# Ledger of designs, part 22: VH-VL binders against q10081

Target 1, 150 residues: q10081
Amino acid sequence: MSNLEFVYKYFNSLDVKELYDIYLLRTNVFVVEQKCAYPEVDEIDLKCGHLMLRNANGKLVAYARLIPEQQQTVRIGRVVVDPDERKNGYGRKLMLQALETSKQEFSSSKTFVLSSQEYAQPLYRSVGFKKCSDAYLEDGIPHVEMRLEL
Short names: E, the ipSAE of ESMFold2; O, the ipSAE of OpenDDE; V2, 0.75 times the mean of E and O plus 0.25 times the DockQ between their complexes.

## First folded at step 10 (VH-VL; framework fv_praluzatamab)

Design w3 (at its last look DockQ between E and O 0.08; V2 from the best seeds 0.00; counts 0 for: pae E 13.2 > 2, placed apart)
Fold by ESMFold2, look of step 10:
Structure w3 (fold): chain C 150 residues (1-150), chain A 123 residues (1-123), chain B 112 residues (1-112)
Amino acid sequence: as target 1 above (150 residues)
Amino acid sequence: QITLKESGPTLVKPTQTLTLTCTFSGFSLSTRGVGVGWIRQPPGKALEWLANIYWNSYTEYSPSLKSRLTITKDTSKNQVVLTITNVDPVDTATYYCARTSYRGYSGYAFDYWGQGTLVTVSS
Amino acid sequence: DIVMTQSPLSLPVTPGEPASISCRSSQSLLHYNGYNYLYWYLQKPGQSPQLLIYLGSNRASGVPDRFSGSGSGTDFTLKISRVEAEDVGVYYCMQALYYPYTFGQGTKLEIK
């Protein structure tokens, strides 16, 4: 038994420790590890859902944000697994839960989208996403749009 | 007020290296999110983006020209320099520098432009 | 590369009348943050380009309210509710979502 716990909250329901944990994880990976000196926190955080995966010790080990968009679409972004917790399958578990949570929280959603770096495409493909764009740069790093249709 | 000004040679021979300097005032490349880019316009033709450089020294280049372009900056002098190697007559254009901002924070792509400088490449 | 197609390429207009310029991109310019990375510029005769509209529909500072941008995804429109003599020049759309950043071929607005 792993005692893993998914917690989903809209921004206004986050407590200050949850917010701190989210930003620590995101900044350590997207800014420090990836060496991108870029403002990681943006106003989208104020208007989206935050999906957290915690282990038995209460450590935040994976995170994604769920952004409702027009045309019955949910964007999954800021997908991250703590570097010390990688290779435990948490990325796939997170993505499956993100899809399930999106269907529950945004009941009219039919389309799921994300922007993927090259290294992450196998993960997203494993849960049903397919590449749907040519490569483009986001924060100076090549990305592709990936989409899953219900 | 924000101003940018391009300087460099007006006439260059094929195969030479073209070096253009953008000197600006009213803003700083020390400001997070801020950048300067280069755009050219051949006589009577549409605009073509060349390269950007940002406050954190990140650079972006037009892929078709990347092997010939180098963009650098000197933040303390409020200058950005573009170098184009191995020029030929198709590089004849008016060259503009312009202020930009990094995606996700602006989004003022090229909101202030210099007056432009015409560079002729003639054999 | 993302192709930006403008129409019409030449637009003669009587002063006081409306004008409309279309821009179509070969791929969607709608980013997941909700913005369209589509921009409109005016290059008046003998001048540098000036920004009119950013992120699809926002007027740049100092741009008269007779200019408006609309559209989303792949299809965008710049409208001028009442053309004035000072509006003559070449209008360009530009996308700044994908590399290379690309401009439309231009629409020359002229008084007839």
Scores: ipSAE 0.005, ipTM 0.524, lowest interface PAE 13.2, mean pLDDT 87
Fold by OpenDDE, look of step 10:
Structure w3 (fold): chain C 150 residues (1-150), chain A 123 residues (1-123), chain B 112 residues (1-112)
Amino acid sequence: as target 1 above (150 residues)
Amino acid sequence: QITLKESGPTLVKPTQTLTLTCTFSGFSLSTRGVGVGWIRQPPGKALEWLANIYWNSYTEYSPSLKSRLTITKDTSKNQVVLTITNVDPVDTATYYCARTSYRGYSGYAFDYWGQGTLVTVSS
Amino acid sequence: DIVMTQSPLSLPVTPGEPASISCRSSQSLLHYNGYNYLYWYLQKPGQSPQLLIYLGSNRASGVPDRFSGSGSGTDFTLKISRVEAEDVGVYYCMQALYYPYTFGQGTKLEIK
């Protein structure tokens, strides 16, 4: 768990390798692993922040995007951990950093929200998120809305 | 073609519960980012937002009216229902349902409205 | 609640002339994402409101380019470059940054 590095950048500051790593990881998990064909790359990428977690070897092991929304809310999206790097606690580290980074970048934010796949709820609960909706389908996958008030 | 239509009683007595139904077509409440809200307008007055419900069943209410309002949806029927308890003559208004859209950073905006239904609260 | 104040409340206009409506909010509607969560609606006589402008300056689908929204923070303006007969009605500004969503008093545009 040592020698991990968090890097937060907006789209225009990403270099080609960073963007490649992000889209590779997201596609491999959300499209290939989850067998879900959908517009994975979208215009939100152009406007949101990108939080990257890299290990000592420089490998992107986890990622999330921070999306400012209305009413002092930050949405945490595209939360992903590399399949080969799971069960190393990177998910929780990522979420804690996501909250911290959000506070720094969006100081007026008081509410954090995310759309959780049903199986992923325990991760988000561990950092204080609570379910605030019934299950719904997003791109054919069951999700629930979760919220954290700070 | 997107359409919404309000239905329910046009006359209600004070203290009764008002139930209004919004039936819509051309879109689905199973679609991410889609919601339906209610807005009312007393005769000759401005608009007042009441409540929203979204694809994920999340609801929002006007704080001043929250205790009296309930909004629910039936996605399979393309219907949204608003109930207002303990109505008073002050609740006399034209009630509109409208689609709210969320697309990325566009926020929530009412882009399609029903024709509205006038509800009079009177003894 | 956020108070939305429109001016004028009554706006008689000669066809072909420009029109301008002001909307002021009691608190800034500029979000840190750079967008102003201010919306403009038109309610034509006997009709339901229709969306004109979203996020301060974006025209809704089907809205003529003679309509424009501007402003930021607490002061916003809706402009009609050349008023037409079909533009008659009550214009409302609405903020959607804070709960509850709140509307202005409305500005009644009439043809002279």
Scores: ipSAE 0.024, ipTM 0.624, lowest interface PAE 6.4, mean pLDDT 91
ESMFold2 (binder alone), look of step 10: mean pLDDT 93; pTM 0.951

Design w4 (at its last look DockQ between E and O 0.90; V2 from the best seeds 0.00; counts 0 for: pae E 8.8 > 2)
Fold by ESMFold2, look of step 10:
Structure w4 (fold): chain C 150 residues (1-150), chain A 123 residues (1-123), chain B 112 residues (1-112)
Amino acid sequence: as target 1 above (150 residues)
Amino acid sequence: QITLKESGPTLVKPTQTLTLTCTFSGFSLSTRGVGVGWIRQPPGKALEWLANIRWNSDEHYSPSLKSRLTITKDTSKNQVVLTITNVDPVDTATYYCARTYYRGYSGYYFDYWGQGTLVTVSS
Amino acid sequence: DIVMTQSPLSLPVTPGEPASISCRSSQSLLHYNGYNYLYWYLQKPGQSPQLLIYLGSNRASGVPDRFSGSGSGTDFTLKISRVEAEDVGVYYCMQALYYPYTFGQGTKLEIK
């Protein structure tokens, strides 16, 4: 079995190596691989939780940020799996843990939302999210809103 | 240039269903983070929130009135409709529709309001 | 429901003098994200409400500098440093942290 480790921290609790690992993974996928020349780092990072999945070798293989919103809602964003680690089911494991961690860290939460690129919708459907908007552009990339209710 | 306008009957009899339409321009319910809500104000009284509907079709109702309220949207027509069943003279009020817009953590507050429409419920 | 309590309910003022309106919530409006979800609206005579202050202390666009909001948690204050005739109306605080949205009773500001 995989010896996977989830680590969850608010921004100010991250150490510099964790922050480096997160931004390296996000930038390599969202900017370099996806060829999207938009600012990847934003101020939301300063005000949310950061969920990391590390393998037995300590490599950061998947990541998401958990953003508490008003009205008992948590937004899950920046969902990413390391390209070399794809097809190991880490995306689904990450999403399941994101839901469980959100319930633990934001105990009043009842609604989970995310903004999904087209290619990621099957992943989110597999853990219970449903599309709830028409497509829109976010930083020039087509997205749809998806939602899961407790 | 954001505008909202309420329309519907000005007189309604007790037990009837009140249907109010909010027609808006300068924004769309297809835009992420956008919503429309309804607030009423009985004559001489405070504001009372009734319902919201958002771009993601999420709908919320005042718990005390939930059994009587239905909110729907038609994004292509830039309209939101509020239905209140079994009205009573205590439902006499000016009814406002108002836009919410969420960007970042600013919240779902009402930034633009319609002019309001007075609805009188009387025999 | 979060109960919002305003004081005073009636506020006669002399033009040019300061005014202060208090708003208290039955529960903290401070969210995990560090923001207070407290809003102030002004309803001028014969008009619909208009946003004055958002997130406790931020002036909406076009609102004069003489208006300021302060407070956190359960206690909030709207201040007008110099009241002018155009400031007449009913002031409402509103919370948007939890459904249902709830308003205070209103504070009617009028010129003596």
Scores: ipSAE 0.006, ipTM 0.648, lowest interface PAE 8.8, mean pLDDT 88
Fold by OpenDDE, look of step 10:
Structure w4 (fold): chain C 150 residues (1-150), chain A 123 residues (1-123), chain B 112 residues (1-112)
Amino acid sequence: as target 1 above (150 residues)
Amino acid sequence: QITLKESGPTLVKPTQTLTLTCTFSGFSLSTRGVGVGWIRQPPGKALEWLANIRWNSDEHYSPSLKSRLTITKDTSKNQVVLTITNVDPVDTATYYCARTYYRGYSGYYFDYWGQGTLVTVSS
Amino acid sequence: DIVMTQSPLSLPVTPGEPASISCRSSQSLLHYNGYNYLYWYLQKPGQSPQLLIYLGSNRASGVPDRFSGSGSGTDFTLKISRVEAEDVGVYYCMQALYYPYTFGQGTKLEIK
């Protein structure tokens, strides 16, 4: 658990390796592992924040997007932990950091929202998120909307 | 084709509760990013936002009217209901319901509007 | 609340001539994401409002290219390059950055 590093950057500040690592991790999980073909890379990437968690070896082990929205809301998206690095508590660490970073970057933020795959709800509940919608399909995968008010 | 239609009483007495229903088609409040809002317009005056409700049951109200407003949704019926308690002649206005649909960074703005219904508050 | 101030409130225009409407906000509508959450609506006589411009400068679907929105921060402008008879109505700017949503007073465009 030592020598973990969080790095937060906007798109224009990402270097080629960082961008590569992000897209590699996202596609390997959301497209390949989850067997879901969809436009993984999108224009939101251009305007959102990118939160990266790297281990001591410099490997990107977890990632999330921080997307500022209207009415002091931040959407946390593309939450992913490397398949080989799961069950190490990185997901929770990522979410806690995501909230902290959001507060720092978006000082007026009060509401945090995300779209959770149904099975992933426990992770988000562990940091205070609550289900606030019925299940719906996103790219063919059941999701629920979750919200945290701070 | 997206449509919204307001329904309810056109005449209400002071102190009564006004209940307006927005019935819509062409979209669903079960769709992520979708919402419905109410906007009113007194005769010859400007538009005034009243309340919004979204697919995730997020509700927002005009602060000045919050104590009198309640917005609810029935997703299965494609309906949104606005209640205004203790109405006064000042609440006389054309009431519109309108759709919001957040896509990317576009925001929750009103892209489709109902025709509006004129509600007169008078003794 | 964010106060939206439009000018002029009345705008008589000769068909074929350009028109310009100003909208000022009491605080910046520029969001962290780099977009201005300013919207323009047109309410034609006897009709409900219809969206013209979203995010300050983007024309809504079906809106003629003679309409354009510009500005950033607190100052915004709606321009009509060549006013047509069908452009008659009341124009409203609206901010949706914060609740409550707030509208300008409206600008009534009329044909001379």
Scores: ipSAE 0.530, ipTM 0.861, lowest interface PAE 1.4, mean pLDDT 95
ESMFold2 (binder alone), look of step 10: mean pLDDT 91; pTM 0.922

Design w5 (at its last look DockQ between E and O 0.09; V2 from the best seeds 0.00; counts 0 for: pae E 11.4 > 2, placed apart)
Fold by ESMFold2, look of step 10:
Structure w5 (fold): chain C 150 residues (1-150), chain A 123 residues (1-123), chain B 112 residues (1-112)
Amino acid sequence: as target 1 above (150 residues)
Amino acid sequence: QITLKESGPTLVKPTQTLTLTCTFSGFSLSTRGVGVGWIRQPPGKALEWLANIYWNSDKEYSPSLKSRLTITKDTSKNQVVLTITNVDPVDTATYYCARTYYRGYSGYAFDYWGQGTLVTVSS
Amino acid sequence: DIVMTQSPLSLPVTPGEPASISCRSSQSLLHYNGYNYLYWYLQKPGQSPQLLIYLGSNRASGVPDRFSGSGSGTDFTLKISRVEAEDVGVYYCMQALYYPYTFGQGTKLEIK
């Protein structure tokens, strides 16, 4: 039994409150909490799908974006869980739904990729991702590429 | 006018610690997005990246050398210091410091380089 | 480590003629943000390297328009539309997407 609702929309279908909620959550975690004063909003947001997890009260508790790439690949990015909602398993639930939604929305998808900070690798391994690169900078923060093949 | 200059010993014995100082002018390491890195070039060989340090004190090290490298900065003196422990003749190279600039999604480029300083490691 | 392979390693050219240098990386340098993290440097005899091209195709400040960079992913090219005597030196490509940042072996351009 879950009072949770997943909502998936391509950018043009988002309403202004949904967009506000997404950017508030992303900014609070990626900019404020992680102390990373770089542009959080980018043009990729205009060209991708937005996966939202809301609780019964309508609060956005987790989010990811789904970006179609070449070679039947989907990139899952901006994976975030509201700090006050952590340890409820929402990260894993979000990732499982991201994979399922990607298969549905991008029917030829075969490969899933993401860019992970070190601390987040255990979450991604728990759903089948494997590290596949050396570390690199993204917005000044070390990341590694992780991949899951169907 | 942006300039960088490397200073330090030209001869070092194996097992010693090599300390190199980069002194720069025309920019500040307090400026958002700015960093300084170290690159070396063994005689007749290609360039090899060593380490970077940024305005926010983030640091990056070449993974194979990380255990031997320490990079620090003194923003008020416009200096960056690289320390390499337990040197060996393989560390003989011209050492360069270079400015890097992070433009968010555009990543970093080494756009201004010092003249370089040759360090020879020999008994 | 990402291997950067340049060809040719030696490039004798006649002044006034075009030149082309290839750089191939062992993995794609195209990040999902749309940028190729590929850079070109020129090291003139007895001098420090100088930046020519950043992010695959952007000319650095003060670099003449006879220099151009192109390519994406794993294959990149530096072109000089009309070689001048001051262009002699060693050209390096560098990737800055993966640790460690790595350089190609160099292409020595010289006047024949």
Scores: ipSAE 0.000, ipTM 0.582, lowest interface PAE 11.4, mean pLDDT 88
Fold by OpenDDE, look of step 10:
Structure w5 (fold): chain C 150 residues (1-150), chain A 123 residues (1-123), chain B 112 residues (1-112)
Amino acid sequence: as target 1 above (150 residues)
Amino acid sequence: QITLKESGPTLVKPTQTLTLTCTFSGFSLSTRGVGVGWIRQPPGKALEWLANIYWNSDKEYSPSLKSRLTITKDTSKNQVVLTITNVDPVDTATYYCARTYYRGYSGYAFDYWGQGTLVTVSS
Amino acid sequence: DIVMTQSPLSLPVTPGEPASISCRSSQSLLHYNGYNYLYWYLQKPGQSPQLLIYLGSNRASGVPDRFSGSGSGTDFTLKISRVEAEDVGVYYCMQALYYPYTFGQGTKLEIK
């Protein structure tokens, strides 16, 4: 495996290229690939943490948001792997790092939650998440709530 | 306009199961971030949170009452149902359902309440 | 459970005068996201509770600006700059950071 680099930053610390890469990846996948028109960019971006995974060439290959919520919960959102970089295990690496980064950044966190598209559940299960809700629609796409407790 | 209304028996015998229904309008439990909770208030006493249910079917219960509580929803009917098993006179209270809303950093807790329904547990 | 302690429990006030209600939590309600998950409710006589303040200091929709919430961590205060007759009722603070959600004992505001 090539050298990978994780970078965690809050919105105000992102440089223009980082922000560009994040929004490009998110829109290409969640909007274009998934054919879902919704307000991809939102106010949460301004407040949450941004976890970036880059390969040896500096390419953003995976990304996730870390969103602190009440009840000592951290929501992991916008989990995405570059379409050209899938099957490289980046998703699992990202999730493991997301958990570690969350523990470090949000020391009081006890619960991790995410909204998983139904097909993506295996990825999250692989790192210990369990389904904790019935299916529901989010922007027209079936999702389930998944949870991991410390 | 958002409204909630509690319905169910006003008199229940000890050991029976109390079933309360919250019927609401002006919002939907299919909306992300929306939930409905139950809060009760014994006569002349403070408020006590019981349970919440959310758009994603996630549920929260008071730990002390969890074994006796069940909360469910019917999104299509705009209804939330709370059941309390093995009721006791101590469960006598006005029961309220209320809307809760949160998304990420934003949390309104209970921003709209029903009028409440008094339930008396007595032989 | 988080214990919420209000003071005073009874608050007689002359119309036009200010009022202040204290709410203390047994643990900090300051989340690492920077918000205090403390809420204030008013229950007017014969009515259901209504939200006044959310997240410590934000007025709910329709709440007059004479109401204000302040504080952080374990100590919170609800202030009414000029009490009106319509402000009569029982005020409750509530924490929603920990399960279960817990309320204070309530403060009964009455007009002298």
Scores: ipSAE 0.388, ipTM 0.819, lowest interface PAE 1.7, mean pLDDT 93
ESMFold2 (binder alone), look of step 10: mean pLDDT 92; pTM 0.938

Design w6 (at its last look DockQ between E and O 0.03; V2 from the best seeds 0.00; counts 0 for: pae E 18.3 > 2, placed apart)
Fold by OpenDDE, look of step 10:
Structure w6 (fold): chain C 150 residues (1-150), chain A 123 residues (1-123), chain B 112 residues (1-112)
Amino acid sequence: as target 1 above (150 residues)
Amino acid sequence: QITLKESGPTLVKPTQTLTLTCTFSGFSLSTRGVGVGWIRQPPGKALEWLANIYWNSWEHYSPSLKSRLTITKDTSKNQVVLTITNVDPVDTATYYCARTSYRGYSGYAFDYWGQGTLVTVSS
Amino acid sequence: DIVMTQSPLSLPVTPGEPASISCRSSQSLLHYNGYNYLYWYLQKPGQSPQLLIYLGSNRASGVPDRFSGSGSGTDFTLKISRVEAEDVGVYYCMQALYYPYTFGQGTKLEIK
């Protein structure tokens, strides 16, 4: 667990390798692993924050988008842990850091929200999120809205 | 086609509770990003936001009226209900319900409105 | 609460002439995402309000291109390049950056 590094950057500050790593991880998981064809790369990437977790070897092991939304809300999106790096607690570390980074970057925000795949709810609950919607389909996959209010 | 319609009493006595129902069609409160809000307008005056409710059960109230307002939704009936307790003549207004929606960085405030219902508070 | 101030409150206009309505907010409506959460509504006589402009500068569906919204931060303007009779009504700006949502006083556009 030592030598993990969190890096937070906006799109324009990402270098080519960082962007490559992000998109590789996202597509491998959300598109390939989850067998879901959808526009993975979108315009939100251009305006949101990108939170990267790298291990001692420099490998991107986890990632999340921090998306400032209206109504003093930050949406945490594209939460992903490398398939080979799961069960190492990186997901929870990522979420905790995402909240802290969001508080620092978006100081006026009061609410954090995310769209959770149903199976992923325990992760988000572990950091304080609560389910606040019925299940709905997002790109054909059942999701629920979860919320954490400060 | 999206429609909203307000219903409820048009005359209420002071101190009573006003219950207004918004029945809508063409959209669902089970849809991500969708919400319904209430806005009122005293005769000849400006618009005043009252409350919003969203698909994710977010409820927001005007701070000045929060203690008197309750907004609820029945997704299965496509209805949103607003209650105002302890009404006063100052609450006389045309009450509108309206749809709102947002997703990510895109967001409409109130893009579809009901026709409004005039509620008069008088003894 | 964010205070929205419109000017003028009354706007008599000759058909075919341009019109301009100002809306100022007591604090910036520019969000971290780069958008201004300022909205313009038109309430025609005897009708419900209808959305004209969202996020400061985007025309809602069905809104003629003679309408345009501009501005950022605390100062916003709604312009009508050529006023038509059907444009008569009360125009409201509204901020939706923070709760509570707040409206301007309204600007009553009339035909001379």
Scores: ipSAE 0.656, ipTM 0.889, lowest interface PAE 0.9, mean pLDDT 95
Fold by ESMFold2, look of step 10:
Structure w6 (fold): chain C 150 residues (1-150), chain A 123 residues (1-123), chain B 112 residues (1-112)
Amino acid sequence: as target 1 above (150 residues)
Amino acid sequence: QITLKESGPTLVKPTQTLTLTCTFSGFSLSTRGVGVGWIRQPPGKALEWLANIYWNSWEHYSPSLKSRLTITKDTSKNQVVLTITNVDPVDTATYYCARTSYRGYSGYAFDYWGQGTLVTVSS
Amino acid sequence: DIVMTQSPLSLPVTPGEPASISCRSSQSLLHYNGYNYLYWYLQKPGQSPQLLIYLGSNRASGVPDRFSGSGSGTDFTLKISRVEAEDVGVYYCMQALYYPYTFGQGTKLEIK
């Protein structure tokens, strides 16, 4: 079956090749494919955990960042699957691992949050997230906040 | 009392698939954070890490060997299996299995090791 | 891959005297959580490796007080305050912060 490999590192532990792979994947999807018109790289990257999924050939196929927030909350952001690797279930595997890694790395975490476009909500519901806000516009695209509680 | 023991062939021919079984007792892979890893040592040389598998089926492989390695577990039998495809003489080594943990239990230490099994790859 | 460099590679010692083994990592092993993911093992002749020190400085269960680990970041030291005959063997450092886990070349400790 799958020889997938998860790697989790805080920013200061990333090597330069890992950082390159992360930004290549994020920019190809969020900037090029999805045409998000705001800075993809931000200061949050310096202060968060980076969760990587690699396939058997070492290719980075999925990624998320884990951001500790107040009130025992972890925000999961920049959730992305390589376009050429879609329909392999990697999004769900990534989200399940993000929850497990967050519980281990951020003691006492009890609440998990993310901002979702409408079409991505089924993925997040499949791992236990529930919509918790009215829709709001982000660069003209409807988003909702989603939340999972332990 | 924690024990691990490696079993498998002692002689294999080049191009064959090497299958090694680690049978352990005194702990279970149903325990959160617990894992088993494989390490090899060519005769007279240093230790080389190969792969880990954990209670939640999280797997890690040495990148240089990843295309040839498969690690699996059977929690009910207290067994972990390592498969190495397309072996050649460079794979001649003593193979060890060892208990490890997911972050937070002695770190990622290999705290209990099997006795090892020598596998020779020769035509 | 993280390169682990040990020195010396061969260490003849007189029984009762101290011994010191150095291990240097090509990248820092200090995680922001405060732990150094550095481990020391002893492989006695004809035996499997045994864990001596975990997370840089913690003695494993059953390891005598004469063994101690120190260091942080990239430079680590294993000290034996008074070497005994049973301490002969090959000492390995290992890092487990980054995959693949990597070992040093080994330091062979012998009685001279």
Scores: ipSAE 0.000, ipTM 0.488, lowest interface PAE 18.3, mean pLDDT 86
ESMFold2 (binder alone), look of step 10: mean pLDDT 93; pTM 0.954

